# VHH binders against o59646, part 24

Target 1, 363 residues: o59646
Amino acid sequence: MKNPKFTENQKEIEKEEFEFLQKLNFIIKESLELFNTNLKNSMKFINYITLPIIMASIESKSFNPFSEIIEKHIAFILNSKMNSLGYKFLPLGYSSDLTYENDNSIIHIDIKTANLENPSDFKDTVPLGINQSSYPGVLDCKIRGKNIKADCKKIKVYPNIPTTYNNKLTITNALLFIYPDYKEIIDEIREDYIAIRELISINLKDILTPIEGSLEEFLNYKPSNEKKRLEPILDNIVRGYFIHDKLRHEFSENVEKDLEEFEKKIIGIAKKLKEREIKPVAILSISIPNGELAPHYDDEIVSGKSWGSSFRYHYKKSGNSVFKGLDNKASRAVFLHINKEYLPVLKKYFDPITVYELTEKRL
Key: E = the ipSAE of ESMFold2; O = the ipSAE of OpenDDE; V2 = 0.75 times the mean of E and O plus 0.25 times the DockQ between their complexes.

## First folded at step 10 (VHH; framework vhh_nb_b201)

Design t5 (at its last look DockQ between E and O 0.01; V2 from the best seeds 0.00; counts 0 for: pae O 11.0 > 2, placed apart)
Fold by ESMFold2, look of step 10:
Structure t5 (fold): chain B 363 residues (1-363), chain A 119 residues (1-119)
Amino acid sequence: as target 1 above (363 residues)
Amino acid sequence: QVQLQESGGGLVQAGGSLRLSCAASGFTFSSYAMGWYRQAPGKEREFVATIYSGGDTYYADSVKGRFTISRDNAKNTVYLQMNSLKPEDTAVYYCAAWGSDSTWEYDYWGQGTQVTVSS
């Protein structure tokens, strides 16, 4: 359907969104040296966090401590710098949703991280939760691979964030950090860790003596949740042995040798993580259209995979995701940083014209 | 094609004032943020001030309250009014422009203008 023209109010909204994008981009670009220094300082302690990373990644597929390190350092930079632009910190959500206000507007900034090896997380699109946009998304009312559909033209995916707060304009941005895949490094040690847990399990009698009843009954007891007592005991012993230097020489010599060999493997993994150069492959800054701009971005903000509980913004689609109401053809999605070592990989994901612009228009 | 031409530098006594200008051509001036940087001999280039497309400003702490950045979109010109000048302000001052292309780099730099503040 042919979109109506932008109203004067909608053009003013886009002018405010564009100016904020410039402010945000300036802060982040001018802070890249500080960000890199802060990140390097965190990595000085990689030896202390490598085992927790291994343990968490095996028990939870979603754990990624580098994502959190990046997010915390960016949050610190924003909190330190936004006051200089006249914005005050104003958190309003459940997550690390960075929210600020001034006289005119309330700003929502969401920090996204994406693995370079998972292009669906960053290529021409960004996932949005219901607390990360004010623009209603088009609801997908089809069943994939089937000729079944409903007429959902009157219903959209409605976000939690309003288009204004008491006459203050809502401005919503995402900062997308594309980083190297660390999963293969962790997978290298995965089976070894599983073997160490089993080794400790079958040798618990060396260090844990029941007073009454059998050790097996004690370990299989499930006091108040889903986990048997064995599982937290194993986790505790792993932490005690490898982090706190406890229980050394309490197991047999053969067990101690295997534990020490695993410790060497942890150290090797820590070295590989440190050498990966924990710097973003690319940083992308995205201005997410305000919901008052509907219907001008309906083709770009659509329901996500979860059928109404999320959506995606296709920031690079038919129109290259520009501020459609502004004559300057300004982009809503701007690269703030590109690690040149990854240009061959980035060329696989972005079209030749985009890659040329990324490499040739630099100052 | 794109040009940034600085002017207004010179010698001034401490406590004095200077006004720098930067005339821009070859791009849509009103869509670009404009800024000033400076570089003293033996020092790294230092941020001074920025004015965004909508007119909001941002200053380095070392110049806040003494320097004022402004723009005239009709003349495609950005200005830096420098008051209460100190010898520490002695540097080459560079005009810069950055905007809406697909990367966030300073797109254009001027050639620089010398500001010298005598005791």
Scores: ipSAE 0.081, ipTM 0.640, lowest interface PAE 7.3, mean pLDDT 81
Fold by OpenDDE, look of step 10:
Structure t5 (fold): chain B 363 residues (1-363), chain A 119 residues (1-119)
Amino acid sequence: as target 1 above (363 residues)
Amino acid sequence: QVQLQESGGGLVQAGGSLRLSCAASGFTFSSYAMGWYRQAPGKEREFVATIYSGGDTYYADSVKGRFTISRDNAKNTVYLQMNSLKPEDTAVYYCAAWGSDSTWEYDYWGQGTQVTVSS
């Protein structure tokens, strides 16, 4: 339970946070069409980027293949809008995705992408890294739910971000973009890609021997910054073949046939991706409490999966959202956009989350 | 006028199958998500299945693996294939439609069709 008694300073901080929340929310809402348009532009090149997406996704089953593209578009639009509002882009190294400065504050915006089919990404918690928030999370003295010590005190997990920069208030917001199941489309070709890599691996000598003279020597060469040699080599060959057309006819006819078939599959996947019209099913904006508001949110911001290195802003499993202000009235989490088609599903996970229709009057 | 008309309901024995249909008119069918809900006696209306305009599907856990939702845009019809029916599936089944517009409420509901599964 949040301590009902908070200082005037804390009140002021929260006020600023909420003001920015409203402003940011308005900006995002206003920019939605532009986001969609810009993303469509990227999708014009889907045939060229499908394989790289597949390649990048091969190790991560939970990864949204379009996360990078989405984030870049968001960043671009936000930069423009934020600048128009007097915020200057201010990279500070290890920080949130976007950082801005105005006269009174340093703004951190963390962009999150999630898949609708992966509720773990958004249902119960919003993950925060030590570089994303100024609020010290709480590490419980528990191992697998059991107390290490009966009188164990909760330990604060201190982030890399201070509560203030040169007397400017740190404000942190998370933008969660929830997308439908594009991952499933990629999963359709995952095994095929693995098979192709294996095929290439088996025939690697035919490709590398002419270049290096000795495949063994080449494979055994391990630069200090490289732990695995084979995987990058395979990826390189994949790129050479499918993207650059440089390795055509270097394989046996049988292998080439398999590669050609795979290419057709890539095209098919690209088409499927294109037809899905990549749009967020929902956009959630979250004002993350400044560290000066500790310990009022200690129950909500606790250690994440990686003890001491991350923390999460937790949702209540049932009932009311924990994303509330100090007064327990205003919500720190608001939906800016919801695709009506997905409303039933979203309500299952976000019933306690408030949806605001922000207008310019709120700015 | 917007209309959703359910059909295909009836009495079936446990383990049996039924196929429900919902014929839609009065709106651009292809741009709307279509769904099925059900209401058992004395219970609240519950979600069964949805098919989005893009073709994606979502099922309630209770029916997953047994029910299949599909749509034919040319016929403006959504279907619910119900296999391995259980007495617990007994309910009035309602067809619902909602678009991708800015509205937050379901746009349209059917009158419902009774499904009774006998033990």
Scores: ipSAE 0.000, ipTM 0.218, lowest interface PAE 11.0, mean pLDDT 81
ESMFold2 (binder alone), look of step 10: mean pLDDT 84; pTM 0.848

Design t6 (at its last look DockQ between E and O 0.34; V2 from the best seeds 0.00; counts 0 for: pae E 16.5 > 2)
Fold by OpenDDE, look of step 10:
Structure t6 (fold): chain B 363 residues (1-363), chain A 121 residues (1-121)
Amino acid sequence: as target 1 above (363 residues)
Amino acid sequence: QVQLQESGGGLVQAGGSLRLSCAASGFTFSRYAMGWYRQAPGKEREFVATIYSGGSTYYADSVKGRFTISRDNAKNTVYLQMNSLKPEDTAVYYCAAWGSYGSTDYEYDYWGQGTQVTVSS
């Protein structure tokens, strides 16, 4: 079905979205140097956070501490810059990562991270949670690409974010930081860490003296509302030994040797992480359509993996990510930063690549 | 250039005492773990004692209660006080340095040239 014509109101909305995108792009682009400096400061402490990273990677396969660090730096910079531009920080609970307000708008900025090795995260789409957009996504009645039935009614996925707050327009942007894969560095030591945990587990008697009963009984003891004791205990011992330089000489000589060797490996991993200079290979800024623009983007904003609870903006589905209602057909998705070394790879996913040029202040 | 220079070795009678010193230069001493190893003729190099940057110490079972490792960061020196020496303690003693976890200076392990300790029966 041919999308209806844009109303004047819808055009105005897109104009505001466009203007804000430009403003945001300027802010971020201008702040790249500061960002890099700040990131470097965090990286000075990589040696202190390497083991926690390793530990966390066992608990959660998706854990990316570098992403968190980067997100926090960006948040800090944005808070400062947005404030200077007259935007007030406006936490609204579980809405977006960052929310601001001015006289006419409520701004939602979602900071996202993506892995270069996973193009599905950024190549054609950006994932949107129910807290990350005001645009109702469309849930198709399709199973494996086929309609369940011919008369299946499309369902709207309504987000938690309204299109307006007390007559202030909701403007939503995503900042996508694309990172190189560094997981392999952690993978190198994961097995060793597991082995060390096992080693400690086997030798817990050297560290722990049960008050009552056998060690086994102690470990299996579950106070009310307590989960497993073994894992926290092991983690505690690991932290004590490696981070705090405690608990040495508590193990047998053989065990101690193994622990020392593992410490060297941790150091090696820290070096590798540092040498990798993990930073975004690209930054993609995306203006997410406001829900008042429905149905113009219905084909592009569809349910994600969590049907009914999330959706994706397929901003490149039609070949370009343009503001559909604007005459200039400007892009909703703009690269703010590109590492030139990765340009060939990025070009595989993006053609053309729209890059923001810092030419003049548009604040 | 990193240098570890051992001193204090020599000939001593069984039951006697000896104090080894290792002077370090060329790296941030306070951030390194320091240790002593020894190698007897025909044997592999073995661990004797370690003192970490935080001051924690560890000893081989064979020397526990007899040897004491200490360090003076102001002098960039690590010491090994050896008491109640036995003939089986006869070896070349080597000073070693390596980065501890948490240190920003942990690039390489370093070894001294060694000092001979001979304990006569």
Scores: ipSAE 0.021, ipTM 0.205, lowest interface PAE 6.5, mean pLDDT 82
Fold by ESMFold2, look of step 10:
Structure t6 (fold): chain B 363 residues (1-363), chain A 121 residues (1-121)
Amino acid sequence: as target 1 above (363 residues)
Amino acid sequence: QVQLQESGGGLVQAGGSLRLSCAASGFTFSRYAMGWYRQAPGKEREFVATIYSGGSTYYADSVKGRFTISRDNAKNTVYLQMNSLKPEDTAVYYCAAWGSYGSTDYEYDYWGQGTQVTVSS
C-alpha cells in the first residue's frame, strides 16, 4: 500500500503539538536563569548534605547525587509557569510525572534523565513506558541477538494513554536532561566511610556498655525481620558525631584523630561537588507524536526490548524527526540548553544538533 | 556582623575564683562549638577548654579539675568557671567559636577581643 496522506485532522493535531512544543520550549528557556540561580544557591548548603549522600551511596550506588533534587525543581518551575498560562495540574493523570489540562487538551510531560556516559539512554531514542505515549508502538518480532523473525504486522504495543480525552487532544512531551558522571568524586570517599564505620565498631566499648549481658550479644541480637543492631548503631553514631557534634573526645586519641581527618575529607568532597558543574550538559525537548497520527510515525515508535512493557521513540531515525504534516519542517526534538564545554562530546552522538532560540539554528 | 564579647576578667588572689562570660551574636550559636584560649605575655596562645554543641566538653591537662566550661544556648553565652586559680593562669583569655561538619570553615571562624585575668601571689 502507498504512504497515506495526512488527513486534515492529522494536520490540525500536528499544529496543536507544534504550538505546545513552542510554548514549552519558551517556558523552560525563559526559566533557565532562575533554575541555575536556585541550584547555585542550594549548593551553598552542600556541606550539610554531603555526609548523608555518602552514607546513602553505600546502599544505592548512586552516580548522580542531585538528579532527584533537580527533577523536583524542574517540576516546580513547570507547575508555576503552566498554571499562570491557564493549565490546571491533574494529579491523577496516567503520566508518572506531570499532567495538565486546559480547554482544548490534556498535556503529559515526562522528565527523563540520562548519564552522559550511558549513551543508550539518550542517543537517537527516548524510552517510553505505556503510560507515556498515545501512539501504538510497532512490535519488533525479532529476538535480540538472534536471527529469528515472525510476521507481526497485525500486532502492536498498545499504550494506556488515549489519543483524546473526549473532546480534548492528548499531547505528550518529554524533557530529557543529560548529566555528567560524578562517580569518581564519590567512590574514594565511599571507601573511607566504610573504614570509619569499622573503626567505630571496633571501639564501641568507649561509648557503649551493656547494662546486662555482653556487648557482643547486644550487638548481634537480630529480631526477626530486622538487620543486626550493629549497623543502625554505627550509622547513628556517625550522624551524632559529625552532624550533631556529639561524642567528641569520648573515643581514644587515635580514634579521634582518624574521625577528625575523615571530617576534613568530607569537607573536601563537598568543595569538589560544589565546583563540579552540576548543571545539565544538555536539555532536550521532545514532542511525542499522538496516536491519531498513525501510521505516519510507525517507523519511529517501535517496541523496546521488553516485548510490550515499553517502547522507544526514535526521534533521530534518518536524521531529525519532524512534524511530517507541517510545511515548516520543524524538529520534534530540540535542544534547549547545551553546555558549550561538552559540545564536542555531544556532536559525537548528535549530528546535526537543532537548538531552540527565537529562531532555530543548526550547530 | 559576628561578635564575641568576653567579660568577667580581673584581679584575683591565688586560690580564688573567677567566672568568665562570652556573649555571642551574628551566627547560629547552638550549632557551633565554643572554646576558651589564653595567652600569657611572651607565650603562644594555648588551648584551655571547649564545649561542643551537643554538650561534650574537653579540657587542657593544666586546667582539668579546676575549670568548668558551660553554655546557655538560650542566652547565646558560654562560660568558664575558674577555681583554685594559680599565678600561672595569668593571661588574656579569648573566647572562640568554630563550626564542625556543616560549616564553611572547619577551623575557627570567630575570636573575641580577650579579657585580662591576673592572679596575684
Scores: ipSAE 0.000, ipTM 0.287, lowest interface PAE 16.5, mean pLDDT 78
ESMFold2 (binder alone), look of step 10: mean pLDDT 83; pTM 0.838

## First folded at step 12 (VHH; framework vhh_nb_b201)

Design u1 (at its last look DockQ between E and O 0.01; V2 from the best seeds 0.00; counts 0 for: pae O 10.9 > 2, placed apart)
Fold by OpenDDE, look of step 12:
Parts: C-alpha cells; sequence; structure tokens
Structure u1 (fold): chain B 363 residues (1-363), chain A 121 residues (1-121)
C-alpha cells in the first residue's frame, strides 16, 4: 500500500528516480564493450593479484574472483561518465561504494558479483551492505548467513544515507554481475592452499619478526576465536609470497619448495580461468529508493547499519514478482545484459525478467 | 531452414523410462544451447532441462535426479533420458535451441513441434 503521506510528491520523486536510473542503465549498457575489454586485460594479471586474494578468503562461499577487477573497472567507467553528467564523487570515508551527488540527488551505487552456484546472492534476496541503502528496517539474523545460530535475534538496521527527500533524492542502485560457474576450478587448489597455510603456521615463528606480544604465546594460543586472528596473518603471508619477493627469502628451503609447487598450481588455475573466457551471464540493475519512497513499493526491504558494524541486508523477494517497479510500467530491477543461454537458470531466480532496452521488455 | 524434430515419445507406465531425441538441422548446432520444455494440458509450458554449448546441464527441480539431458554434436542431436516417470510428467515435450549471444533478448531461437509423452498410473 502506498503511503498516503507522500502521495502529493510521489510521482515527481519517482520520475526523478526513474530518469536517473535510465541514465545509469544507459551508461552501463553502452559501456559493456569497454568493460569487457578492460576485464580481459586485467585477466592477464589474475595469477598475481586476483587468485591469491581469492584463495586467501576464509569464505566457503563461491566467491567471485572477478569482484575486485569488476569493481575497479566499473568504478573507472562510472566515475568518468557520472562526472560528465554533472555528478561529483563523494568520498565518504565510511563507504566503500560509489557515491555521487548533484544538485538534486545523492546516488549510491553498489557493485555486486555472484555466481550461478551461489544463489544466496540473488535467489530470494539481493544482499546489500549496511551503508548501501537509506531504508531502515528489521533484519532477521537467520538470513544473514549459513551459520545461523538458532537464537539469533532480529536487529534494527539504520540507514547511513539520508532518508528524507526534503533536500535531495537519495537512492541506491545495485549492479549485480552474475557469472557462470567456475567454483570447481578454484576448488581444485583449496586443499593445497589450506596445506600451505598450515605449513606456514608451523613455521610462522621463523618467518615473522617479533610482533606485538610474545610470538610463542600467540602461536600457542588456540582459543576457538583466535583462529580468526591467525588466519588473516597467514593469508597475508601467502599473498605476500606471490606479490612480494622479499617474503620468499625468509622461508626455509623446504617451505620454499612447497610454496613454489603451490605457485605452479595457482598459475595453472589462472590459466584455466583465462581459457574459459569467463564473462558475465547477466548484469542486473536494481534500484532501492530512500526511506520515504520505499513504502510505496516494498515494505519488506531491509537495510541499515547497527552500532557501527557493517552487515548485509536484503532486498527481499515479494510474492511472485522478485522486484517491484517504480510504477505500473517501470521495473525496479532491470537486466542490462543477458547471455540468453543461461536464461532458463536465470528465470529460476528472476521471474519475470525485465530487460533494459530503449524500451523495457519483459522476457 | 532451421528444423528441430523430436522423437521417442509414447505411452509408458509409471516408473518406466523413455528417451527422447531431438534432431537439429539448419544451424551450427555446437554453438547453441539445447533444451527441453513440456506442456501439459491446461498448463503453461515449463522448462525441463538445458544443456549448454559447453556441456553444462541444468534441470527443473521437478525432474532433477530422474531426467538426464545430453547432446551429440556430431549427430546434431540432443537427448532426454527420462527415468522413474510419473503421471505428472505427462505432457507434450518440446525441443528448443538458443545461441550464445551477448545482448540478445531471445528466450529461444528455435522450437520443435513436440512429442507426446503419456505416463499411465
Amino acid sequence: as target 1 above (363 residues)
Amino acid sequence: QVQLQESGGGLVQAGGSLRLSCAASGFTFSSYAMGWYRQAPGKEREFVATIYSGGDTYYADSVKGRFTISRDNAKNTVYLQMNSLKPEDTAVYYCAAWGLYTGDTYVSDYWGQGTQVTVSS
């Protein structure tokens, strides 16, 4: 139900939002070729940058190895284009996302990546960062991750960006890049990575310079929670090994040999990824209105930040339609790109599918 | 001219098996994803299975574990092995093809005429 409080200006707000979204969608659509070219160039360096970072990830999820690359390239493209349109970049210290401002609006753009094998990113909800929406709500902790404690309480979330239209229209746009399945390629070296991490852990005292406190105490301290502290260190060491030659000289000969073998494997994996010429199967643009506008569309939207902690919130699927439009004609979720080969899979999660063209088309 | 011709349909008892074939001609078969759809009387056409040009497969939840899609590029043929058939699987089964195109908004490039599958209780 539309909030009667905003009925007088609702149409104008929607119009402004829609106009911006059309511009944004156009920019992205037009820049696809440029984006793809840049991505291809970036793939040349995947073995030195992307893979080590990905492998160091603690997440058991099919994380997308292209996330960093995509984010940087899109940012580059968008910054240029947005600037040309009279938008200025807002370097918000608390936001890792792209925020722009003009005289009438604040635009927050969140770039997301997903894999077909990871439906949690788009099946029922589109997860956004706490600072990526201006819509307050209540978040059920059970939907935040796989390891849900049964006793998790709902938490209130608060927007980091303005919710009131009195001054400027504030909206978030999520650009979701969905990639084909390649988790199996990465999984081929996961065990090896774990082994290497363990190896490093065993020899960490010989590798690390004295850190704050007793290194020996640190190494011997195995509280269940401390695994979280050691892992980032180990991950950084592994990354450093690949990125910086200086760290290699501090390893014992045996460790070095093992690391060299692992490196060969990683390079092999990178080659496999390159050979597959992986491209997005779909790019989805999703708009999220500010807190005042949202009630007119979907009251199930949950977004915000709690106590300075960043966590994901969701654009939840409502009913048979995954995403509601700005009005009866316009869709709030629009595919900017689709590889039609994957349309059946996409339709499992998105139905109907609205494609951005000069005129929106439903598939 | 593009042609998709389905075969292998028929009457089968519940728990039985059938193998459908779709012979394709008139396009570069290896560059296309192939799929099967079905339409039961009074119902909308629904997706059953797809095999991509790269060999990956995807199935509807209702047929997962029972049906297997495969392709032979040398024969320009896609297959649907249907095991453990149920009465609810009764439908006209259609073969479909669509190419790997970036930016295309086509649901399917080509459709077959369909083959009847009837599963008796």
Scores: ipSAE 0.000, ipTM 0.221, lowest interface PAE 10.9, mean pLDDT 66
Fold by ESMFold2, look of step 12:
Structure u1 (fold): chain B 363 residues (1-363), chain A 121 residues (1-121)
Amino acid sequence: as target 1 above (363 residues)
Amino acid sequence: QVQLQESGGGLVQAGGSLRLSCAASGFTFSSYAMGWYRQAPGKEREFVATIYSGGDTYYADSVKGRFTISRDNAKNTVYLQMNSLKPEDTAVYYCAAWGLYTGDTYVSDYWGQGTQVTVSS
């Protein structure tokens, strides 16, 4: 069966998904100035948050220092604006704060941040957790260059979100924010922070012994847990020294000079972060198909490397017209904003680029 | 070939009422959100009201309770009923249509030419 028909129920589902996508796109687009203002307000405190960002970056080389700030500001905007669209806040998952309801629907929105230098996170796909879709994923047959044959397409990976909640339709959306890479700036100081952490570790005797007990006694309370006790201690000393201006002059003079030099580097990094453009390169809005629309999106929602722990939605696929009457190139993903200075780079990854635009110069 | 044509603007005394209409052609009207924006001289264009394809409405705080947006999908027309008009409502009012997928490349939403509303004190 080529081009299988949507049932009448499926058409009604897509109509409701389209209506919500329009509402979401409108409110986010109208809120971009507020978002930018709120983000600039956070940047007033960059000198205070730079060290916590550096400390959190130990486990990641591609860390975007603004990702959580962006997510919190957008979540605040959505939580404050959804009432105006007729939706009430209704969290239903233990890890999701962006769930809403009205008389007919329960809405799940996920906010995602991607690095422009890592196109696998945003180019024609978006990652989905099992709590971020109601559509059963189809298992990707490929494992390390080998295809598991045709029968693997019978294997479904079922998400945690149902297609309805007591006759209220589940609607799921993603907002994807693409930002420039900040790795260069963060990497400059990450290695220095690791070195400072080791310096403090080597010199713990300078501050722990004079205050309370010996370091050996403290660490030997549970010998098998030495690493667990050391890391929180080091982090505490870093916070005490650099944030709270405590423990000064408790180390030897040579150690103090190294700590003071690192403090100057933190200030320098904060200045570089403040100077970097904080506006997104692009913002995409993505309607994720409801599971009742199966099998129409089976080729697009796929679980592969994760073997059912997560999915990807391949939103750039041919052959699907999802939103009646929009034009002859329908898609569930649309750009809400593009920084036009990045358009040549974006055209490397996206062709076509379709932008939802609310405002024109009229004068 | 997309056209949005506003009508119904004019001069009205403060406290009065006015009804704007916007006739649309060249696209599938029933699948688009329709709305009104306004622009006073020397100011940026500002949002007034939106009506979505499903009929839900959204208003700017400055007009909530005084203005009512409605649509007639059979006539491809959106309306703005403006009551209790104030001098600060004086502006050129633009009809707009927005949605998804207006082309293969970066594109704009659709806008009308505007209709002048003047509220005298």
Scores: ipSAE 0.006, ipTM 0.485, lowest interface PAE 9.9, mean pLDDT 77
ESMFold2 (binder alone), look of step 12: mean pLDDT 83; pTM 0.841

Design u2 (at its last look DockQ between E and O 0.01; V2 from the best seeds 0.00; counts 0 for: pae O 15.8 > 2, framework grips, placed apart)
Fold by ESMFold2, look of step 12:
Structure u2 (fold): chain B 363 residues (1-363), chain A 121 residues (1-121)
Amino acid sequence: as target 1 above (363 residues)
Amino acid sequence: QVQLQESGGGLVQAGGSLRLSCAASGFTFSSYAMGWYRQAPGKEREFVATIYSGGDTYYADSVKGRFTISRDNAKNTVYLQMNSLKPEDTAVYYCAAWGVYGSTEYTYDYWGQGTQVTVSS
């Protein structure tokens, strides 16, 4: 099977994608100190945000307590730095939250966080949403690793992002922030939190004014056997007690001792989270091929069996992750930053590791 | 062996112009972003200008409108045209390159040895 040759337009597209990767590398490397400073400032307040993190982990099943903090700080940096490079923020509604334009291009940046101990989040493949690619996916019709039908490779599933916007080229990057695993810390405190909810629930009769409000409003409260969800009420009491220092005189002495013990556990967890690595292990950029590059990446971009509910870019499926039409064999998967303490772990997943450096380094 | 050789520095009166050149060898020049940095005595090295492989440019605020970076891929050379020079522009100017290596190597930044620019009042 002989691959068709790149057209001159396709080569120009890859040159533009590569140039943006260089700009993104510049932005991230120039901004690392600002990012680290902003993150450290947030960590001054870890004791105040640990309980909200615990409560959110029950709702979102989040095991990376810094993921939202990371996204906010990176979005702030990207918005200001992209503007300095002549790009304007472009809110399109159906695209990535981080979309930008200049005279020639529309840029989509998808910020992702990944757990270092779960390499399927970032190694060799990256998940894409229907709003995060312009390259049509090949329909996956395998059952237990076997193709059901020989014609499945010919079936294209089209994403929402066009290859151009009125002659402005679409460029898409996944920007992955890889972090250490926090699962065991978060799982432990979630169980303790659930136990505190139960303690409060069975002692509700001790509460006369659970949150500063009228006694009549409290007396209209129904017991836990009501069909309404009780958890929001219990969460409200938790916030009142631990964050707002309310209700301290309203529980029995034995209950108060248990609540004080949990408060010590919150403080202990906050210390554990603060002592864990607070900057990314690595930042990995993956340049997603533009759809005009078809058919050169057809075997690498795959749609799930549900016709576009999921796309995946297998950036290392058949070799190195390269810009296939460029002479320089530049990589589409480039580490923009590596925390050197974690380099041995990263070498287990990647060989070679491709990185741009502002100064020569031996790794 | 990668080499970056700056030239064109010297003494110039305030308000004058100077053109720096940086000749590059030992790598595929057209694939690299090229830049200029400067360092005054007792100060940290600071960014001046970058030209990306596709030709787009970016400047520090202190030099916008006065300095122009350009490249000639046929001659493997990057230039910095400095107009309306001020005494505060006095520094050693360094050429820099960013790029990607081979399949088992890390990408390294390369720096020239520097060329002195002195702007007298």
Scores: ipSAE 0.006, ipTM 0.535, lowest interface PAE 9.4, mean pLDDT 77
Fold by OpenDDE, look of step 12:
Structure u2 (fold): chain B 363 residues (1-363), chain A 121 residues (1-121)
Amino acid sequence: as target 1 above (363 residues)
Amino acid sequence: QVQLQESGGGLVQAGGSLRLSCAASGFTFSSYAMGWYRQAPGKEREFVATIYSGGDTYYADSVKGRFTISRDNAKNTVYLQMNSLKPEDTAVYYCAAWGVYGSTEYTYDYWGQGTQVTVSS
């Protein structure tokens, strides 16, 4: 239903926007099989391209080990489709965002992946970059709760696309792919990964030759307040070892053997993941109103993801946060795909659930 | 040319057993992972079991404890022993092959034509 607060002109704009979104959703929905097919084909390269991702995922945080691949594939497919439809890609050079333009519209699509066990990405908010919306706003860092630096200041959000409908329709869409949890698989090698990291840490002085005498101090330095993340360095070294053969020569034979064994385990994990034939449990298309329409839907952009570089759009209701629009504006938040087996779980985070079936249906 | 030929399917009563075979040719069998998938009417193809060149096996949760995958490299054949069959196991079963990491003949997604398995209640 159109917001009665819209002027006649706004109503017309909304209608056009909605029609476009429907077309977009249709295109995406029709492309789902293609997404799956291409993803499967890409799995043949899992040993080469996903190992670093898997390794990076061996943290406490649940992560989709295929997120990068999935996002790239989806982007590729969407690009092809959009091009075929006369849209030109605008290489704005930021993130995995897809921006398209035609004579009448500028469309920004943010492809997101999430894991069921990490609802922070979809439970109440959709994370968007500052430059991923036509929605102007102010980000309050305090809203993210425990993950915020104590002295976070409010940050202005600057849209990268027009905030008004002067000449072109402007649309921001978040395309969210929710996947099942892989944690149980990754956890199988977590201890091994830790061991490997430690092993590398011990041998870093031999690897990083240019760093005289200070490396040991660096490794031993445990700042009380600043988690100087030795971890990312170690992770990068590990990744480099597996990706770049040149780094292998820097390790002793014993260390190399251990790393080789670990590689085998990682490959095994990759195979396990492949065998799961992982598909999204849900695909959610969310359109974010631009600046001009935003006041009629929502007046606040509420949560930042990291250091003000990202924001989340959310709504708080009765102590529970939900993404705005799921209950009030079904047309802007639509599930393009849902595995019904996961419906009970999804309903914990999304209620009601609206599915795209040419005609929207609430579940 | 790569060929995968399934056999051993048929009609069986619930609680019964079947053994599927897949004869492979056209590639270095020992360097490939072999697996079984199944597709029931109106459903998507789903993973059943895989055996890698090293002998590691993996199963879908729905068949764990009931199905056993094995391979005979000398015969270029992969097997699926299906015990305690249920009506829900009714499907066309497909043999699959894909290259193992490090294989010089690495290929992906060879499929057989499938064999029908029907489990009656």
Scores: ipSAE 0.000, ipTM 0.203, lowest interface PAE 15.8, mean pLDDT 68
ESMFold2 (binder alone), look of step 12: mean pLDDT 82; pTM 0.835

